# Designs tried in a protein design chat: VHH binders against C-glycoside deglycosidase alpha subunit (carB). Part 1

Every score and structure here is a prediction.

Target 1, 368 residues: C-glycoside deglycosidase alpha subunit (carB), of Microbacterium trichothecenolyticum (Aureobacterium trichothecenolyticum) (a0a0m2h8p8)
Amino acid sequence: MTALGTPIQGVTLYSFTRAFHGREYDLEGLIRKTAADGFGPGLEIIGFSSFRGFPAIDDAYAGWFRDLIDEVGLVTTSLAVNADIGIHRDRLLNQDELIEYMTLQIKAAAKLGFPIARVQISIEPDSMEALAPIAEAHGVTLALEVHADQYASHPRILALRDRYEKVGSPFLGFTMDWGATVSGFAPSLIEAYRRRGASEELLGQVVDLWNTYYEQGPPADQADHGQRFGSFIGLAARHGRPDLGIDFGINGTGLFGPARVDDWRTIAPWIKHVHGKFFGIDENGEEPSVPVRDLVKLLVENGYNGAISSEYEGWHWNYWQSPFDIISDEQAVQRSAAEAAGSRMITDLAEARTQLGAWLPNTEGAHA
Positions, changes and structure headers below are counted from each chain's first letter, unless a header gives other numbers; antibody chains aren't numbered by Kabat.
F, E and O stand for the ipSAE by ESMFold2-Fast, ESMFold2 and OpenDDE, each averaged over both directions (binder to target, target to binder). V2 = 0.75 x the mean of E and O + 0.25 x the DockQ between their complexes.
[cut] marks letters that were taken out.
Atom coordinates printed by the task and the answers are left out, and those that the model quotes come from them; centres of patches stay.

## First folded at step 1 (VHH)

Design a1 (framework vhh_6qgx_2)
Fold by ESMFold2-Fast, scan of step 1:
Structure a1 (fold): chain B 368 residues (1-368), chain A 123 residues (1-123)
Amino acid sequence: as target 1 above (368 residues)
Amino acid sequence: QVQLVESGGGLVQAGGSLRLSCAASGRTFSSYAMAWFRRAPGKEREFVAAISWSGGSTFYTDSVKGRFTISRDHAKNTVSLQMNSLRPEDTAVYYCAADSYYLPFTEESYDYWGQGTRVTVSA
């Protein structure tokens, strides 16, 4: 029996990639807008895209960044870091070199004030084990991202979980990405395809094909995954629209994961951070393709006290709506769902800071 | 900021081979799905091949399956397209595209594209 969790409201700046890379906002401007729009208090940032010279961070810059975060009333949650980096021009990194490079990123996270580093799914169990004492020394939890085309009960994810259990480090865990557990093809993407001249017959068949795979569950292996991908390409080609084939395949097999909500129970105790992935809000104020309410209920019932970083990714096809206009609507669904589960979302800064400090493992002085 | 630079294009006779490379600069691309598209003279841009951010999944349009191989080298920050048994209909400008590991390839939503490299296959 676990006490009900009180997840912390937050957002990832990844939601605003178009605005940032289009130079509509620099990092400071985007942070200030995020705070002003009420998307906090939790804030996730992508390291390599946001910080010049990453993972080398000047002391003065780190101080400026921490002061900015404090000034605007946010709390840093997760820093997205890379596992597979080609540093040498003539060869791949060996295991020791990879650990050294990951150590630099962990130090950068600590220096910038992030208690969590989101690690990419490609990192091996041996590497996570080797990084555990380094993570502890710097007070940074390593949260390996579980996203489509993988899922919580995927053999690779279960192998990582089993290694975490063996190692017994509270600094090892997962970032839960809701894109692994999509319950319907995103209507906003169907509308984008319609705007690109796709026929209603083709659109209906794309939805039907994805629903067939959803009923079957995740692919059995890599060959099954490839066959599913190819089936979307073939569907587009049969309708004289090969220009849509790769997009159907990538979204249908890589972005809209067909795993069920309950699948997350296999790793729930190791969830340290959440990407609240979503693709649209309908006229009723609901997310029609991601089961946000059931996902929040699962987190609450499993005592989750970490942050949920809302991650709007509908911006890739929905040019007709601002990403800044949709985050609050999705966060309202999360708050409503937590309330329906007998709990609440934390939106107060002081409470969020206190709970993160108690929820995540801390080592005195490790964040300096 | 991501910049993609293609190389390896040129003139080749039917049945020949070419290797295209795409070098990314401005950041690492280990988090990116990478793809090759092509545009034949007077035609729209079409998909050729894609590789996942981990390199574990590769995808090809039917007309190039078994002839083309996409690969990536994280150490060199490059994605490559090995083109074997080339045909006159493979004549096109070939473009490298980068997307994040979650993102669909939509020309309208993402601006990480190379300038293209020209491939001409003579009969």
Scores: ipSAE 0.000, ipTM 0.160, lowest interface PAE 18.1, mean pLDDT 85

Design a10 (framework vhh_6qgx_2)
Fold by ESMFold2-Fast, scan of step 1:
Structure a10 (fold): chain B 368 residues (1-368), chain A 124 residues (1-124)
Amino acid sequence: as target 1 above (368 residues)
Amino acid sequence: QVQLVESGGGLVQAGGSLRLSCAASGRTFSEYGMAWFRRAPGKEREFVAAISRSGGSTFYTDSVKGRFTISRDHAKNTVSLQMNSLRPEDTAVYYCAADLSYGTYFDESAYDYWGQGTRVTVSA
């Protein structure tokens, strides 16, 4: 028997990517607005896109950043870091070079006050094992992101899980991205295609094709994935709309992952952070394509006490709604779902800080 | 006038990596937002990634998020796209683009200057 989890409410600044550019909102502006709009207390930031000169962070800037976070009443959760194995255009980084590059980013996370570094899916088990003692030395948990076209029971993810089990480090785990377990083609994207002149017949067949793949489950291998991608292109071409084909393929196979919610149970004990991916809220106040209620229920039932960073991804096609308007609606669904599961979301700053500190491993002096 | 020249394309097997570079010439490089778009044979160009004028904001389509990283170097007048965990569906000609429009990174009509493209082929 496991006690029910009380996940911490949060947001990733990635949600605001399209609506705001450097002229209207800089990093400070987005942080202040996020706090003012009540999307916290948890805050995820993308390191390589938000901090100039990343991963080089000077002491004065780090102090300013920590002071800003304290002033606005947020708690930093995850820093998204880069696994740039091709940093030299003529060759891949060897393991020693990769470890050195990742070490700089882990140090940057610690310096900025982030207890988690979201690691990109391209990192191999051997590298994660080598990084574990470095993560521990700096008090930063490494959470490798599981997103479409991969999923919890994907052979690569299970290989990482098995290595985590062998290593036994509490500083290794996963970031759960809800885009891997989508239950319907996003209606907001169907509307975007309609606005681009797609016929209702074509739109219905795109939805039907994705539903067929959902019933079949994740692709068996890379060849199956490629065939699914090609089938979306072929569908568009048959309707005289080859201009939409790649868009259908990319979104249908790379954005809307067809794995089932229960698949997350294979790695649930190693989930350290969550990307609450979503694409829209309907007239009933629900997310019609992401099973938010079932996902939150799974996290609650598995004792998850970390943060859920709401991640609005509909910004890249939805020009008619502000992400600042719909994130609060999605977070309301999360709170409702946690309550229905016999628990609650944490929205109080002091409680969030206390629980996150108890949930994640800590090494004395890690934030010094 | 800004001139853009892409490089770094090539043939790579699925799961591999490539780094694309875009070299800009002209006086006003620091005033432009920069983006990468791609076009598969016989298809329209689509957005991949963008970086703001200051370099402080980046933008990605979800299908490349976590796999691709855009960066800029003002001293070298370059924008780079690091592409990791490449998939057959990433096969395309990749274009860099520059704009002064301050706004719509995903709309190719917002971009004032375009490179001629560099080919990326990812084998199954």
Scores: ipSAE 0.000, ipTM 0.119, lowest interface PAE 22.6, mean pLDDT 84

Design a11 (framework vhh_6qgx_2)
Fold by ESMFold2-Fast, scan of step 1:
Structure a11 (fold): chain B 368 residues (1-368), chain A 122 residues (1-122)
Amino acid sequence: as target 1 above (368 residues)
Amino acid sequence: QVQLVESGGGLVQAGGSLRLSCAASGLTFDDYAMAWFRRAPGKEREFVAAISYSGDSTFYTDSVKGRFTISRDHAKNTVSLQMNSLRPEDTAVYYCAAQFRYYPTGSDYDYWGQGTRVTVSA
């Protein structure tokens, strides 16, 4: 692209799921901590796990929330919304009911001041098409998450892209999740397995097996995926550690996506938000399993002006380190990568608000 | 308060079928990957099957592939395990487990049920 992008620095509260679910912080406390630690200005929140009664948001509560965000110097970027068609105990939602349920969540996003709603991967092209005029009416962009089991050139994702192209709405797109394009088995998880008594020989062979699949690229079909899963289980069993086989299989085939960075070019024009997923920072201050620098370069070169919400997911296995200690290091890599690409990360609140088209309390400004 | 409650266990003859169900409450079900594990008398806990939080991906241990089917019902906040062509070696206590958002990582699942007993007669 001729115009280089200027991505906005941000974080998703999903990074702090353990602290939040463990009641170490309530929502207000976590927002204040995030702002104080300098992870902003961009802030993503998960709607259904963070806001009691979601998607029903009281006007007074929404006002309090927006005032809090303004007070601490953050800007709301993306609200993670639920696509669960099972909100009724006794039956599935039909399309009209799904559209109504999603409409309530879109209204909640608008009321809370979020310009983007992250939509879960289970929503079908017909439903995204039906939601486009509703998204536009409320000034909320719908960004369907592309994560590890899938990748940009996956047939399902391409079907969504083709429908987006046909519809032509700027309110439809994708949330890019970096876990889909991992360049190595996470060393922080290898360390977790080491702490569980795995031998160095076994750990080396787990890494080697994942690298073999990385060279082959994403699995051709579900049978190939199943064979890869089984191969990790078999490896653990051959080393007398069948207790680790499940973790190897699930993480090796489901968490660490073997697609290449350039695969994102297939949907780059429709990327509206980014989950900067990462699993650790090494002694050199780099992410050894996620190609952060190449991913940021791709975004900058494709004119991406949205937020990158840093998403630390190493908390699933790294019990020995606080997630608050690692985000700043990863964000430094992102800033460095943007500069190397001939651009920069936006870290200024006013500039971030302007670029996102986010709600402004003094003007009742439209989301655009 | 999170609870996973298993049901559907019992006695069955070899070649028979059972359907196990796990009802989840106190969590946002759509956000959780769900799995079934089993523990046979005198053995360690073994993985049986898992389903992603979206329901799009399923995983099975080799000994149950083609015989067991895992599914989830978001309307009922349940995960089910349809067990066909049962064998005496399938005799075990079966446990439902949940892991937030992505496929289970690390040492443990976040939440576990109490288990339901399955006995397969020769």
Scores: ipSAE 0.000, ipTM 0.273, lowest interface PAE 16.0, mean pLDDT 85

Design a12 (framework vhh_6qgx_2)
Fold by ESMFold2-Fast, scan of step 1:
Structure a12 (fold): chain B 368 residues (1-368), chain A 128 residues (1-128)
Amino acid sequence: as target 1 above (368 residues)
Amino acid sequence: QVQLVESGGGLVQAGGSLRLSCAASGFTFSDYAMAWFRRAPGKEREFVAAITSSGGYTFYTDSVKGRFTISRDHAKNTVSLQMNSLRPEDTAVYYCAAETYSYGDYFWKESSTAYDYWGQGTRVTVSA
């Protein structure tokens, strides 16, 4: 059947949001640090939070950026772009305005040298279809992110998949986010709640409640999702900790998706990029809540030759572990898992560039 | 011109209490998360406690949890550290630090390099 994939090792700078926001590093500093620490060769950047004036990118700045990437020995993979229809204070964007806004961001991605634009989950099938010829004209693949509370077999995601099949464009696909496929409530967040004074009884019941939903699978509809969210709030309130309720709800339903690894098979052929989401590394060097080994095995077995951008999102609550110290541990799990599946992760820059160029659609003259 | 000025340090016997204060000036205090760090003789600087810009959330290192309480007063531009049940191992120079923090954002850092502004320190000595 399908030849085994050789995914490309990479990272998203979103992992270092605390360092960037806290002005410990500017963009150049983070890029240099990321390269020096060996997290490459693949690099994903969040466009609207990282580039001044985004999506308007000056030619001189774009040239400087591409030169910096070449100097440090990285390859740009995905640019995270915004699909917010509420960008005007007085009205929502209509479809034509959304297409124009997305077109500006696609042009920015091409100009900066990114072959993929990560599109936010809110974009509808009609808009993705309309954007396909624009994506092709600029040599940028549109990869709509599938993350919790959505999942691969969600009706909305399957509707997008079916439209992609009908359109037949190689420039349309998905960004697989491992946060949709979590196998346990993140222990690093349980520790954060413990540090905020939550009782062991409350912490055990938060874990038990999430495990109950994991056994039931993803929510059946919006009402079920709302009930699950409310159940986390109610749990916190019953223990005299209403201050934790919203946080339990957001993380338990919005970040820790209870979909099973095998669910990704429904859209595997359309996966163009991967967010290697994780929330902590335990004393055994494993991710205790995200099934990294099974997810990498699925990608390898499905012939995935794109990049996996390690995305540490524990920075929202875990201040006692530096993301610079644990990215390498998660990437070691990925490499080990690929080898156990009979393949390997690509960590060499020249191999990564060659494979990424062959994996993604090529447009003459595009920087892809 | 930003300044953080610590006060309240001194000599105390084990089991005693001290209240440290940090007076902030030259910046919009309410925009900053505040933290206390300490450096024991012959050791590296370590995190002690932090409070978010809103004052809604507090964080402590395990060794002081339940004994120390951090608080802030926006009207006076001060952050305080109430230290109870002091132990000889609490002997250190205590530093006040400030980090830019967005309202409603819950993130903060234990890394000393994450903090924008620092005080000169106040010495705490706990007798065995």
Scores: ipSAE 0.000, ipTM 0.125, lowest interface PAE 15.8, mean pLDDT 84

Design a2 (framework vhh_6qgx_2)
Fold by ESMFold2-Fast, scan of step 1:
Structure a2 (fold): chain B 368 residues (1-368), chain A 124 residues (1-124)
Amino acid sequence: as target 1 above (368 residues)
Amino acid sequence: QVQLVESGGGLVQAGGSLRLSCAASGFTFSDYAMAWFRRAPGKEREFVAAITSSGGYTFYTDSVKGRFTISRDHAKNTVSLQMNSLRPEDTAVYYCAAGTYWDSYLSEGEYDYWGQGTRVTVSA
């Protein structure tokens, strides 16, 4: 008998990329606003876009950052790190160079006070195995992100899971991204296409095409994925809108993953962090394209005690609405769903710190 | 065809050191996790140390942690156990083992290949 999980409420600053890059807020301002707006207590930050000189972090700067987090009443959860083996202009990194680069980022996460590093999907099982003792030495759990066009039962993800099981390190796991298990084409993106002059007939056919793929499930292989991508481009072209074709393809095959919620059960014991991906809230207070209630129920029923970092990704197309206005609505759905499942979301800072320290291996804080 | 050959055992005084080596042949060494087990006189075989296929992670039984170090050399197809601060209780026959899949590094059943063993005697 598994005890019900009590996930920790949080947010990723990735939600505010437009505000940050538009210089509306610097990092300190964004952190303060996030805390003031009640999106915490959990905080995820993107390392390479947020910290000057990343992954080289000055001691004084790290101290300042930790002091700021304490002052505003947040707890750091996940630091998004880079696994791009093409970071050198002239060549790809070999395995040893990748391990060295990842080691610097793990050290940066530890120095800044992040107990989790979100690792990009491109890292191979051998590299995750090699990083496990480094992760343990620095008290940082490595959580490889599972997002569309991949999903929990994807052969690559299962190969990683099987390697995690073989290695037996509690410092290896996954970041669950809800974009892998979408149940409908995002209405906010349909509205964005409408604002770009797409006809109601074309918009209806985009939704119908995605629904057809949802019924079929994830693509069988890369050729099937390519055919699906091309079908969205062809649809746009047939309606005299080739300017929308690539956008339809990217979002329809790469952002809105057609896997089912129950698919997450294949890796649930290894989930260390969650990206609460969402694209809008409707007039009924629900997320019409992401099954938030079912996803939270699955996490609660599987004893998940980590953080859910709300990730508003509608900012890519929704320039008429502030992300600061919509995140609270999605978090309310999460709290409601946890309560309906017989549990609750943790929103208290002290409780969040205690639970995160007890749930993650070798983290700072008391083990309950 | 498959062989694991241990060496480096012997008689040593308490507080001394020994380095055990295991030479592997007849299989793709880099695909296998390697471990050391021991059997003391009149006792069951017990786990001592293990190292993953990549060499990236090591495991030790509590009684040897901080005293023993397991390592591997892919170029030489060897796994080694450096044994420092030896105690009379470390007296045993030490076995090298290789396996491709682990539910637990402690399980003898997870290891496909075993060496013949090398004797270590630690005098008071």
Scores: ipSAE 0.000, ipTM 0.122, lowest interface PAE 20.0, mean pLDDT 86

Design a3 (framework vhh_6qgx_2)
Fold by ESMFold2-Fast, scan of step 1:
Structure a3 (fold): chain B 368 residues (1-368), chain A 124 residues (1-124)
Amino acid sequence: as target 1 above (368 residues)
Amino acid sequence: QVQLVESGGGLVQAGGSLRLSCAASGRTFSSYAMAWFRRAPGKEREFVAAISWSGGSTFYTDSVKGRFTISRDHAKNTVSLQMNSLRPEDTAVYYCAAEPYFRDYLTSSEYDYWGQGTRVTVSA
């Protein structure tokens, strides 16, 4: 029997993208607000959008940043990094250039005190294998994000898992994004469509169509995926709203992943970090579209001792909801679910630091 | 085949104006976030401006706020960047990019589709 996991409570600053880029808060102000509101102790930050000149980080700035994190009582978890092969105008990066670019970002993560780098899904197994010794040299775990339209048992993800098993590096793994395993179309997005003049009949049929695909599970192949996407476009067109068709298709097939919670068991041993993606909290204090309770139960039962970074993504359409007013409600669901599973979430800073250091291979001494 | 094609670049004197346009073909982007990025000589690609799928939200890097305006025309499947009060520091190749609404507006690697770029040179 595997010991039950005690996941660490945290948040990603991506939840506050509107406030940050609308200049309601600068980075320091947003970090202080996040700590004061009790969303920690874990903190994930997006590298490119948050740090000027990224991935170039000077020593004085890194020292200031680490001092700020210590002052406010947070622990850095994951730095979201880029795998963009299009950074040059005239060509795509080859593998050697991608490795060089990723190496600069790994060094930036280490310098800023992040034990994990969230790597984007576009990176190939050969590149992850080549990066493993670099990740180890800098003490940064590479956690490739699994999000919709991919899922844990997707052939691409299984190919990465099989390569990780072959390589045997504890510095390679996955970031689990809960958007891959959604159980309902987000009510806040339905409300956004209603505000754009969509009829109740159309809105009901969008929900019904997505529910049909949820019952069927992930698409069988690329042709099935294309058919599902096109079916959302066709639905909008039949109701005289072709302007909404592609939006229905993208969200219905790309944002709200229809894979089941148990699908995560295919890669559970390699999960190093979690994006606790969510889109709203209802009047009963529950997330109506993401099965948070079942996802936390799976993590607890699989011995997960890493951080869950709550990620409110309803901000893309839900302009009437402050992200600062909703994250604590979702985190309460996570804590309740962990307790129901016979465990708990870690919310104490000292305990979080100790456990994260033991969970990841960046501890002094032995790797787990 | 999906293509984004930029136009409107050129040489302009400091204080002048240019309008960049991005036309999409092979696919409609009416539900995509659209953005402009730029790459100055010897520097990495940086965010300039983004517009949400609805056109109701716009985002700008600090150095261009009040000078640049991003807009979109859903009927024409185009996004435009009106650049006023241009400075020598605005000299760069400008890229049009599109991503599904659900991704980070400011992270260049989250954008699924890119144009080939259009060159803007601002003389002192």
Scores: ipSAE 0.000, ipTM 0.203, lowest interface PAE 16.6, mean pLDDT 85

Design a4 (framework vhh_6qgx_2)
Fold by ESMFold2-Fast, scan of step 1:
Structure a4 (fold): chain B 368 residues (1-368), chain A 124 residues (1-124)
Amino acid sequence: as target 1 above (368 residues)
Amino acid sequence: QVQLVESGGGLVQAGGSLRLSCAASGLTFDDYAMAWFRRAPGKEREFVAAISYSGDSTFYTDSVKGRFTISRDHAKNTVSLQMNSLRPEDTAVYYCAARDYSGFYKLPSEYDYWGQGTRVTVSA
């Protein structure tokens, strides 16, 4: 049997996107606030939105950044990188140009001290295979994000997993995004729609429609996905609220994935990082739409020793609550779930650094 | 209760052929990926071949590619391994294994159910 995992507590700065884009905090201020609030020790940062000139990072800036992380008592986990093949305004990147662009981002991750690069879902198996020796050369694990409207047993994800198995590189894997396995429509979003004047009848029917799709499971193909999206638009229109239709469709089909928790077992050995996506905490201290307890149990039972980066995404609609007030409540659910599974979350910096170094493959710091 | 029962092992001369079969019971066969592993004397279990739950994908370790063929029969709940051009190095106990969920893995630790094994001896 697999030994129980001890996941590392952490957060992604994506949780604070509204504050960052609104210039309420610069990067340093946000890092210091995150450390002071106790959301660490793990820290994920989004490269293209956080670092000016990314992926070009000068040596002095990288040194300053690493010194700041050490000063505040955090450990860098994952750097979210871009797979945008349209970075040239006048043409698309070919395969060789994509590999070179990704190589620059891998080098940036290594320079900034991130042992993992979160790769966007659009990267193809051939590209991941080509990047494996580059990832190994720089000591950076590539973790392709699995999120809605895809899921662990999606044919595309299984094709990536099968390629990883054939390649045999320990530097290839996945970032597990909990939004792929949601068990209910977020109550905070229903409240946001209520505040926008949606009727109780319409709100009940939105929840009922999503529950119908949850019972059916993930869409069979792109045509089924399109039909589901259109059904949310049609529902809004029938209630005289076509202004809500696209938002219902986007959230109902693209944010709240209806796959089951057990679906993650198809790729569990390749999970290198976790986006602990969540949308709210209720009066009982539970996440009413994301099955956090079952997801943490699955990670523990599969020996997961990496980081869970709590990712609050309720900020897209919940303007009446600070994202800084909710992360600790969700992290408490994670700790409780790990304990219920016979394990624990790591919250100590020194222990987190030691475990992350031992968990990830062939890092220079881990084996020196 | 889940049971995997292997058959078809035996003694064969180098260059010969054997067909191993594994009968599965107590599980919804069509929901399981199936694999063959082997353990040579004094060594750990190693991957030989796997077939997806649908039968559409097959995987082989390099040393048996082109010589061994894995197949499944959904009507009989069986997985088979056709072993051709056998070598003394193929001498091992061969184990049938099943993994729940879609897809498959090459690591022994990823398999939920195992047979008792069937012995294959290839003489020089």
Scores: ipSAE 0.000, ipTM 0.158, lowest interface PAE 17.4, mean pLDDT 87

